VH-VL binders against q0atu2. Designs and how they scored, part 7

Target 1, 119 residues: q0atu2
Amino acid sequence: MLDKKARIRTSREYRNVFEKGKRLSGRFLIIYYVENALDNNRFGFITNKKIGMAVIRNRIKRQLRAIVREYQGQVKNKHDIVLVARAGIGKSSFEGMEKDYIAIMKKAGLFARNANKID

## First folded at step 8 (VH-VL)

Design vb5
Fold by ESMFold2, look of step 9:
Structure vb5 (fold): chain C 119 residues (1-119), chain A 121 residues (1-121), chain B 108 residues (1-108)
Amino acid sequence: as target 1 above (119 residues)
Amino acid sequence: QVQLVQSGAEVKKPGASVKVSCKASGYEFTDYYMHWAKQAPGQGLEWIGEINPDWGDTNYNQKFQGRVTMTRDTSISTAYMELSRLRSDDTAVYYCARAKYYWSFDAFDIWGQGTLVTVSS
Amino acid sequence: QIVLTQSPGTLSLSPGERATLSCRASQSVSSKYLHWYQQKPGQAPRLWIYDASSRATGIPDRFSGSGSGTDFTLTISRLEPEDFATYYCQQYESSPYTFGQGTKLEIK
């Protein structure tokens, strides 16, 4: 679970990311991201009911949080980032989601200059 | 079709707690932040706070910080606002209201009917 | 936090007259985040105008909203009996999302 400081907590903050941010699509995820005025990153998630039954949806939520937490130290600071789960993510593997996340974050230029470990 | 139905009126003594419920119907509960507002008798509206019903993140007006807790149960599309250590100036009607936080305008387009909480010694 | 000051506190007018309700913000508010609500005694507030100037569903043409920055106005061109109520402005620019204290529009 991400620290409260690293979470987008308010509806207005979500609005800002969608209104001002850039959008990139991957296979299972869409990210919206915008520079913030803080010294840290904040993450938000949209995982609507269309991705599957409650058991599947809760698994996806748990896996997304774990992926974001695993790589958060490699993300350039000062960004608000919202992850939107696409239809079909319910059938993805953890590894598939992880690869998709790494690819779209790299394409967005959100990883720091340091090389990533191979997963 | 779309509506918010709140729990009934409450009478409480100073120092007690109250938990007001707000049941949503006719829309996807997790697509909207739920907000709560207070209206003391003969007074205007005061925003208390908000909750993301999908992920549970909350944001409270500083005036209520430490006494308010907002929760939800997505399985029954219901939001809750609990106010503790009640005092006489907490006597008010409490409203829930929804706001979209993506893909639409953000005004409070649907309100609950209100819940009167009376605190008297 | 952003303070919204409505004026007048009470506005006494007759049906057929024009009403002008003012909402002044302590700092700039984007028009997209300034909203108006109508409330009658014993009822919940109802969304009336959103985004400063857009009428909510079913709101008659005699209602119009305008303004930007710190000064916003709700105008009713020709008052009808059902228009007598209290009107609140609200900002969604930044948390806490504050309301004005209201303008009571009453008969006479």
Scores: ipSAE 0.731, ipTM 0.889, lowest interface PAE 1.2, mean pLDDT 91
Fold by OpenDDE, look of step 9:
Structure vb5 (fold): chain C 119 residues (1-119), chain A 121 residues (1-121), chain B 108 residues (1-108)
Amino acid sequence: as target 1 above (119 residues)
Amino acid sequence: QVQLVQSGAEVKKPGASVKVSCKASGYEFTDYYMHWAKQAPGQGLEWIGEINPDWGDTNYNQKFQGRVTMTRDTSISTAYMELSRLRSDDTAVYYCARAKYYWSFDAFDIWGQGTLVTVSS
Amino acid sequence: QIVLTQSPGTLSLSPGERATLSCRASQSVSSKYLHWYQQKPGQAPRLWIYDASSRATGIPDRFSGSGSGTDFTLTISRLEPEDFATYYCQQYESSPYTFGQGTKLEIK
């Protein structure tokens, strides 16, 4: 699980990302991202009933955390990033979600130049 | 209709703990942060903290840090605030209130009816 | 933390009069993060004005909010008997999300 320091935790922090951040849509994910004034990245997550029942949502939460954690060290520093799960993600495989995450993060230019495991 | 219903009044001794519940209905529980506020008798409102009901992330007022614990049970759309090591100045009415945190930026638009907690020897 | 100071502490007026309530912030607060609540004895607070100047649902147009930066005002053009209550301003600019100490509007 992501360290507390790497998590968007407050409602105001989420609001800041949605208010000032850029938005990009993937197949299963939408990301909102904005530069922060910190030395670390923070990640937030939005899941709702549209993506499925509680069991599905819990699975998706675990999977999203795992994906973000896996690639955390390859993301450019000083960003707040919110992942919004889209409808249909509950029917996706982990690999599909991961692929979508990589694709959308690349499109956003959020991976470091020397990042590996993203090709 | 949208509403927050809190648990009943509590009477506690100093040093004890109290856990207040706040049940949400009429809306998607996970779409709003749940906030808690304290109001001592005849005094104003004091913000205690907030919790993301979807992920469980919390943010507390430093004044209550170390004594307050906010949790939630999404299966029954209920938020909880536990205050430990109670003292006399914890005597107050405690409120839960919701606030939107994505796609819109609402204030505390819905409040619970409040829970009186009395701390006395 | 941002400290909100309301004035006056108590305002005694009669029905039909104009009421002006002040909320001053220790630092700048965006209008979108300044809100007002009304509270009557024995009741929970109720959202009254949001985003500094927007009336919440069901709030009469005799209520108005204004201000920016560090100075905000809640105005009641013509007081009605049901308007006598305590009013709190609140900021959502930064954590902790503080309240003013309140202005009690009482009947003269």
Scores: ipSAE 0.892, ipTM 0.950, lowest interface PAE 0.5, mean pLDDT 95

## First folded at step 9 (VH-VL)

Design td1
Fold by ESMFold2, look of step 9:
Structure td1 (fold): chain C 119 residues (1-119), chain A 121 residues (1-121), chain B 111 residues (1-111)
Amino acid sequence: as target 1 above (119 residues)
Amino acid sequence: QVQLVQSGAEVKKPGASVKVSCKASGYTFTGYDINWVRQATGQGLEWMGWMNPYSGETGYAQKFQGRVTMTRNTSISTAYMELSSLRSEDTAVYYCARDYDYYETSYFDYWGQGTTVTVSS
Amino acid sequence: QSVLTQPPSVSAAPGQKVTISCSGSSSNIGDNYVSWYQQLPGTAPKLLIYDNDKRPSGIPDRFSGSKSGTSATLGITGLQTGDEADYYCGTWDSSLSAEYVFGGGTKLTVL
């Protein structure tokens, strides 16, 4: 339920995030993100063909999925978030991708905050 | 507004090198990859490679492997393409282009004005 | 020889319709999304179509794109003399060395 609920599923949903969302780039990742009308987050992952052959792209997807799963409890709800692999990501380590994800999510203001603090 | 402004025309002898610059403005330079594309007179477009200005990583077309180097200086939002061991067939207009990642692909949404490089003896 | 094959030229009168084909393979057009670029005489290329059939802002809807199997098509209706240009298809190729590939280009003459 939660697993399916937390996934961006269709090409139309993906394209909507690119068209309406904000874009923020890191060293190896780009995120596109937009507020949704749900009570939860949804995540999508894109590794286009310029990244390399399927073996490489699938490894990167698995690593990014693991990183997102590790930190998903810290992410503010009601967002659709698409992670896009940048050219050159195949040379990054898991730790490099993880650090990049943390930095970019902090810059986007997507990690949860205390509800009573001023912004 | 996004702009890519390239360096001026160059005339070189065979065996020399040329380095073309591409200054970006109107967007966050490190946020988009830069690709280089060339076009000989009356010919089609020929992709040369990509450069990620954040990481410095590159990927070159096999045809140019060993002769091309793509670099950047992020403090002045400028990309560079250097082609060495020039031959007469390298005479072309050289373009930089911004690579926009969209869904499962990417495309070149903004292009520099082009830099004519003439290789003659 | 270009990886993607286009007719070298096409012509039509103002107000008419023209189509430009782009033939590739499973590793490029078959597996990926196609873009089209317009190059007016003496100028840099300009993005005309992305994602097979989408138009960037400022491109009128008389320009259209489609893809079927390993082929893509650019359609132009209501031709204007200002449409006289070279047109290129392009996409990423996922074969041995991932590279961007262009078609050989099609010269559109508006008579």
Scores: ipSAE 0.803, ipTM 0.913, lowest interface PAE 1.0, mean pLDDT 91
Fold by ESMFold2, fold request of step 10:
Structure td1 (fold): chain C 119 residues (1-119), chain A 121 residues (1-121), chain B 111 residues (1-111)
Amino acid sequence: as target 1 above (119 residues)
Amino acid sequence: QVQLVQSGAEVKKPGASVKVSCKASGYTFTGYDINWVRQATGQGLEWMGWMNPYSGETGYAQKFQGRVTMTRNTSISTAYMELSSLRSEDTAVYYCARDYDYYETSYFDYWGQGTTVTVSS
Amino acid sequence: QSVLTQPPSVSAAPGQKVTISCSGSSSNIGDNYVSWYQQLPGTAPKLLIYDNDKRPSGIPDRFSGSKSGTSATLGITGLQTGDEADYYCGTWDSSLSAEYVFGGGTKLTVL
């Protein structure tokens, strides 16, 4: 579980990342990311109503949080990062989402030099 | 300069199929979903479905399930919508539109110029 | 008819203000964020308002949007003859199939 200081909390904070940040898309995920003025990273998770029913959207969010928690120690600090579920994500496996996340984060240059767990 | 350029007008007989193309430029094609929307003469907008050009996944409006197929060719940044078993009520202008994700919603920020499909005997 | 209900037409003189309503339900406007699209005669629709009240670049601030409960409103001040168009509200519906829905459209005439 990500602790509360590592979470983007308000709609204004979320919207700031969409408005000011960079966007990079994968197969089932999009990330929006921007440098923040903190000493740590913050993560946000979005599942638009187009993704499906609330039960499905909540399952996707739980899976994405678990993926982020697994790799958070390898992420360069001082970033706000929002993961957006892309249409079609409900047909992906957990492992498919994880692979997509790793690829996107590498492409964005957000893994630190010591990112040696799994890529 | 984001641009969506669609194929030209089509005239078809009932029972035939039509395939409309939508060529994207000025952005990373696989990074945004394409939606298809149609509009019969003097009528409102009707959503047909979405297509994720990266994965190839689709979701169709229930009304068109079984008659519509949305595909793409990523090497030429082109989306396609094919509608089969055409009827006269399928006569409409067909639009492609780019879907932009923003916060907890999404919306169609760029549209193609439209493709007129006429179905007549 | 359409899932979202709009008046079929509105009109006003140049320089005046109009509002266009869009009425839906808890499964669409109530649970989500509304966009507005402008369709000038003979052209494709164009995004006018997103996220209930935000304007994309190039849309002047005399266009405004708001949402309350299951209804949304488009406001246009300082009407110009170039504003004559059809206006559509749209949003995702959170029903089982998750479809995008539009209003029936409102024809604006500037007299």
Scores: ipSAE 0.821, ipTM 0.924, lowest interface PAE 0.9, mean pLDDT 92
Fold by OpenDDE, fold request of step 10:
Structure td1 (fold): chain C 119 residues (1-119), chain A 121 residues (1-121), chain B 111 residues (1-111)
Amino acid sequence: as target 1 above (119 residues)
Amino acid sequence: QVQLVQSGAEVKKPGASVKVSCKASGYTFTGYDINWVRQATGQGLEWMGWMNPYSGETGYAQKFQGRVTMTRNTSISTAYMELSSLRSEDTAVYYCARDYDYYETSYFDYWGQGTTVTVSS
Amino acid sequence: QSVLTQPPSVSAAPGQKVTISCSGSSSNIGDNYVSWYQQLPGTAPKLLIYDNDKRPSGIPDRFSGSKSGTSATLGITGLQTGDEADYYCGTWDSSLSAEYVFGGGTKLTVL
C-alpha cells in the first residue's frame, strides 16, 4: 500500500482536486491532477458505483494502487492526483490498465524527465 | 460550448429497428461516457445505458438487454443508439447525455435535444 | 413504478418556498450521490443539482439540494413562474449491476 502521506484521504481533498485540477482521460482511466503545497505526491482512487458491484470495485482499486505504487517514484512531485476508473475497466487486464496509466501520465507530463520505466 | 445534437424524428413499424445518432462537439468526445435516456409521452425519465466512446464498452439496463446496441464513430464524434424489435411502448423521446465523473458519482451535465421515435402499426 | 419515489405534483405561489422529496433505498440514495434535473415544458432535462447539494454554473442559489439517509430533498425559494417544470431526482443503484435510476418526477405548478 501507499504510505498515508501519499494518499488523498478526505472527501474535501478529493473534491478540491476535481474542482481545481486538470482532467485527462484514457481508455479506462481518468486522471485529475493539481499542484499541491507539499513536497510529496498524493494519490486518490475512485471506483464509483458505475463500475458495478463492490467486489469488482475493490479489485480494480487494488490493481490501480499496485500500478501507482510501481511508478510513484517516477512522478513529478507536488501533485495531488486522483485516478477515476471508467466503467469498462473491469474487462481490462492488469497490463491494459498499466498501459493506460502510463499513457495518460505521459500526456499529462507528470513523469519526471529521468523516469526509466515508462518506455 | 458543449453540444449534443441528435438525429431527427423517426416513425417505425412494430418489429423494426431504429438507430438514433448523437453528435458531440465542444469537448473531447472520447473523454466522456454517453448515456441514453428515454421518456415516453407524459411519463418520466428512464435510463437505458452508457457507452464509453474510447473503448466502445457499454453497460445496458437489464430491461433493454438484447434489444439495445450503443456504438460510436470517433472520427465524427458521434454516438449511436439502436433499439430493435420495436413495440408500441417504445414510443418515446430518446436523449443522449454526457456523463461527467465527479468524486464518487457521475451526473449528466449536457443533454441532446431529444429524438422522437414513434412506433405504430 | 420508478425506483425512486417523488410526489407527483407540488404547487405554490410566486415568492414562496417549495420542497420536493425523493425517497429511495440503501442501494441507491443511501450509498450514492443524488442529482436533480429540471425539465421545462417541451425541452430536454437540465442538470440542476449534483453531488447531493452542488449547483452547476448558471443555476441560481434559489435551488438547493440535501440528502439524509435514503432520502433527498430539492428546495426552491423565491419561486418564479419560470420554475414551472418537471423535476427528477436521479442516482446510481448498485444492488446488482450498476444502473442509473430516476424518480417518477414531480410537476411543479406556480399558482
Scores: ipSAE 0.754, ipTM 0.926, lowest interface PAE 0.7, mean pLDDT 94
Fold by OpenDDE, look of step 9:
Structure td1 (fold): chain C 119 residues (1-119), chain A 121 residues (1-121), chain B 111 residues (1-111)
Amino acid sequence: as target 1 above (119 residues)
Amino acid sequence: QVQLVQSGAEVKKPGASVKVSCKASGYTFTGYDINWVRQATGQGLEWMGWMNPYSGETGYAQKFQGRVTMTRNTSISTAYMELSSLRSEDTAVYYCARDYDYYETSYFDYWGQGTTVTVSS
Amino acid sequence: QSVLTQPPSVSAAPGQKVTISCSGSSSNIGDNYVSWYQQLPGTAPKLLIYDNDKRPSGIPDRFSGSKSGTSATLGITGLQTGDEADYYCGTWDSSLSAEYVFGGGTKLTVL
């Protein structure tokens, strides 16, 4: 499980990312990202109501957390990153989500230069 | 500035199909879902569905399942809505609208000018 | 007939305050953020309020929104003749396979 210190948890933290961060969209994910003043990255996960029922939204959140955890060590430090799930993600496989995550993070330039798990 | 420009008015016979276009500009087309909403004469707004321009994935209102097809051409930043098996009750102004997604909400922040579709024998 | 219920019409004189109600259920307004759209005669809808009570850029502060329980309210103060339009509330409804739903619309007449 993603450590508490690696999670965006407060409304204030989320608002800061949404207001000051950059926005990039992928197939299934929209990311908002901004530099933070910490020594670690923090991740937030948002599932929109148009994704579907709460059961689906919760599943998506769990899967996204798993993906973020897997590649956490490859992400540049000092970033707050919020993942917003797009509606189509509900029908996606885990691998599809992972692929989209990698693609959008690369596009954002958020992976470390020496990252070795993003090919 | 964000703009959605729709195709011109259409006149169709019952049983025919109509395809309305919506050209987007002023933003990254693939980054925002496109919704379609129609409005019969003197009636209220009716949501038809959404389309993800990045992937082409869609979600349709149950009422239009089987009759509506939402597509896009990313090279020209254009979304399409095709409605088949037209009936007189399909006579309406059809709107495309951009969906702004953030946090746990979405809303339609920009709208096309509308396309009048008339179905008459 | 609409999932969300609005009064068909409201009217007031210039300078007055009007409120437009939007009633839904737990699966829509109760659990989701409400948006309001203004539609001037012969024009496309325009986003007026989002996230229950937030105004997009360019919308004057005499327009306000609120939500309580399964109902939302649009408030307009300092009514102007230019405010004469149809107003629609809208939100997502999880019980309808995540469909977006609109109110029936309210025609605002400025006397």
Scores: ipSAE 0.627, ipTM 0.901, lowest interface PAE 1.0, mean pLDDT 93
Fold by ESMFold2, fold request of step 10:
Structure td1 (fold): chain C 119 residues (1-119), chain A 121 residues (1-121), chain B 111 residues (1-111)
Amino acid sequence: as target 1 above (119 residues)
Amino acid sequence: QVQLVQSGAEVKKPGASVKVSCKASGYTFTGYDINWVRQATGQGLEWMGWMNPYSGETGYAQKFQGRVTMTRNTSISTAYMELSSLRSEDTAVYYCARDYDYYETSYFDYWGQGTTVTVSS
Amino acid sequence: QSVLTQPPSVSAAPGQKVTISCSGSSSNIGDNYVSWYQQLPGTAPKLLIYDNDKRPSGIPDRFSGSKSGTSATLGITGLQTGDEADYYCGTWDSSLSAEYVFGGGTKLTVL
């Protein structure tokens, strides 16, 4: 679903985002995000075992990947972004997760606005 | 900076209910889950459940299913734990704790001072 | 009784080193990350170690943690009388109910 270049790959890379990044929470999601030194974004997904059984965690990861993929063209570049499932997310619908993601990303200032300057 | 301040000690009879409050300050209350942990006199820590103050969702330890209710009032940054059908075994100190998500785990980074609940037999 | 097993007590002289063990299973310590909590007499627990071996701000580096397989260890060097406390390991258990579990606690005596 996401290219290898758009994925956070290692445990150390994940931990760096938690240690150096900004944290912003929504109803069902938390994002941690930090500027990277690349020309592109990288995304990571975490469903802590407190969330539920493996089948539930895998469903949530699949849904979050689909949401990120749909909106990735709107995300400002040069960020590592980790989406963390929050306790209670298993009760949310796909639409609920999507709405929460949009709200969080807007609050973080990570969605690009229309800009007519090319410099 | 971060503080969790709990309500005062309670004395109850068997069969009654108790509701303990936990007032958060120094952080965005809805941004972190609250967990409740109890400790009987001279005993270890026992996890009771979590509550997401943003959504209001909860998850309870199986031992307490049907007897515990965890709620909040976001307007005053306060979490609540109510335990019903009290028995002498419920005599304990009850703590609230903030849950911090880190990588593939989480842990309790800040704790309230505890609320002593005594159930006379 | 406790899902995670700790020795009930440990003792050492001031200035010495002590270790406190925490034994679990594949569904908790083996599959997860361990935290340690210090509870001084008459007080609430306080986070001491997270992510197996990391210290929150304000915890001196004479406190250390490690994990191997299904066991975790808390180390304390340069022991002080103020270190007398109960120490608990904790982690999420990845079983069907997904609950947080603590060790039974270890009372440290500095004599």
Scores: ipSAE 0.811, ipTM 0.914, lowest interface PAE 1.0, mean pLDDT 92

Design td1
Fold by OpenDDE, fold request of step 10:
Structure td1 (fold): chain C 119 residues (1-119), chain A 121 residues (1-121), chain B 111 residues (1-111)
Amino acid sequence: as target 1 above (119 residues)
Amino acid sequence: QVQLVQSGAEVKKPGASVKVSCKASGYTFTGYDINWVRQATGQGLEWMGWMNPYSGETGYAQKFQGRVTMTRNTSISTAYMELSSLRSEDTAVYYCARDYDYYETSYFDYWGQGTTVTVSS
Amino acid sequence: QSVLTQPPSVSAAPGQKVTISCSGSSSNIGDNYVSWYQQLPGTAPKLLIYDNDKRPSGIPDRFSGSKSGTSATLGITGLQTGDEADYYCGTWDSSLSAEYVFGGGTKLTVL
């Protein structure tokens, strides 16, 4: 699990990212990201009802958290980043999600220059 | 400017199929899901399903399961909705609408102009 | 017949305020966020409200949305003749598979 300080927790914080952040879409993920005034990154996860049943949504959320945690140390600091699961993600493998995450984060330029686990 | 431009009116006989197109422009086509919504004459809006243009994945309303097929051609930024085994009650205006994911929900922020499909003997 | 229930019609004079209700259940409005769509005669629907109470760019502040429990409300102040249209509430429902559901629509007549 991500550290408490590394989590976007309030609806206000989420909406701030949606409203002020940049949007990028991947195959199964959408990310919204914006610079923050903190010394750390914060991550949020959205699996809305369109994704499917609660069991599926929860599974996806767990998988996305695992992915984010794995690559957390390689992400440029001072960002609020919200991951939104796209329709159809429930049929994707974990590896597929991971691949999509890496691709979209690269496109966003959010990985640090010294990142070594993203190729 | 975001635009969804749909194909022209269709007249079909019962039992036939109809395929409506929705060409998107002004944004990254694969970046947003496409919804299809129909409206029978003088009636309300009825959601038919969604399609992810990137993955091709779909989700259909139960009512249309087995009769509706939503596809896309990414090279021309066009979404398609095909409805088979048409019946008179399928007579309606069919809309495509862009799905915008926001927080814990989504909404349809841009709509096509609609395609009238008439099913009659 | 619609999953969400709206009054079939409402009417008021120019300058007045009207409210349109949208009643659902725990599986839709109760657990999700409501959008409102305006459909002028002979035109495609237009997004009016999203996320219960937010207005897209270009929508005047005369339009407002709110949600409480399993019900949502659209408010229109300073009613104008151009507001005459059909209004639909909509949201996602997770009772079965995820489906989007609309209200039956409300015809607003400006007297």
Scores: ipSAE 0.750, ipTM 0.926, lowest interface PAE 0.7, mean pLDDT 94

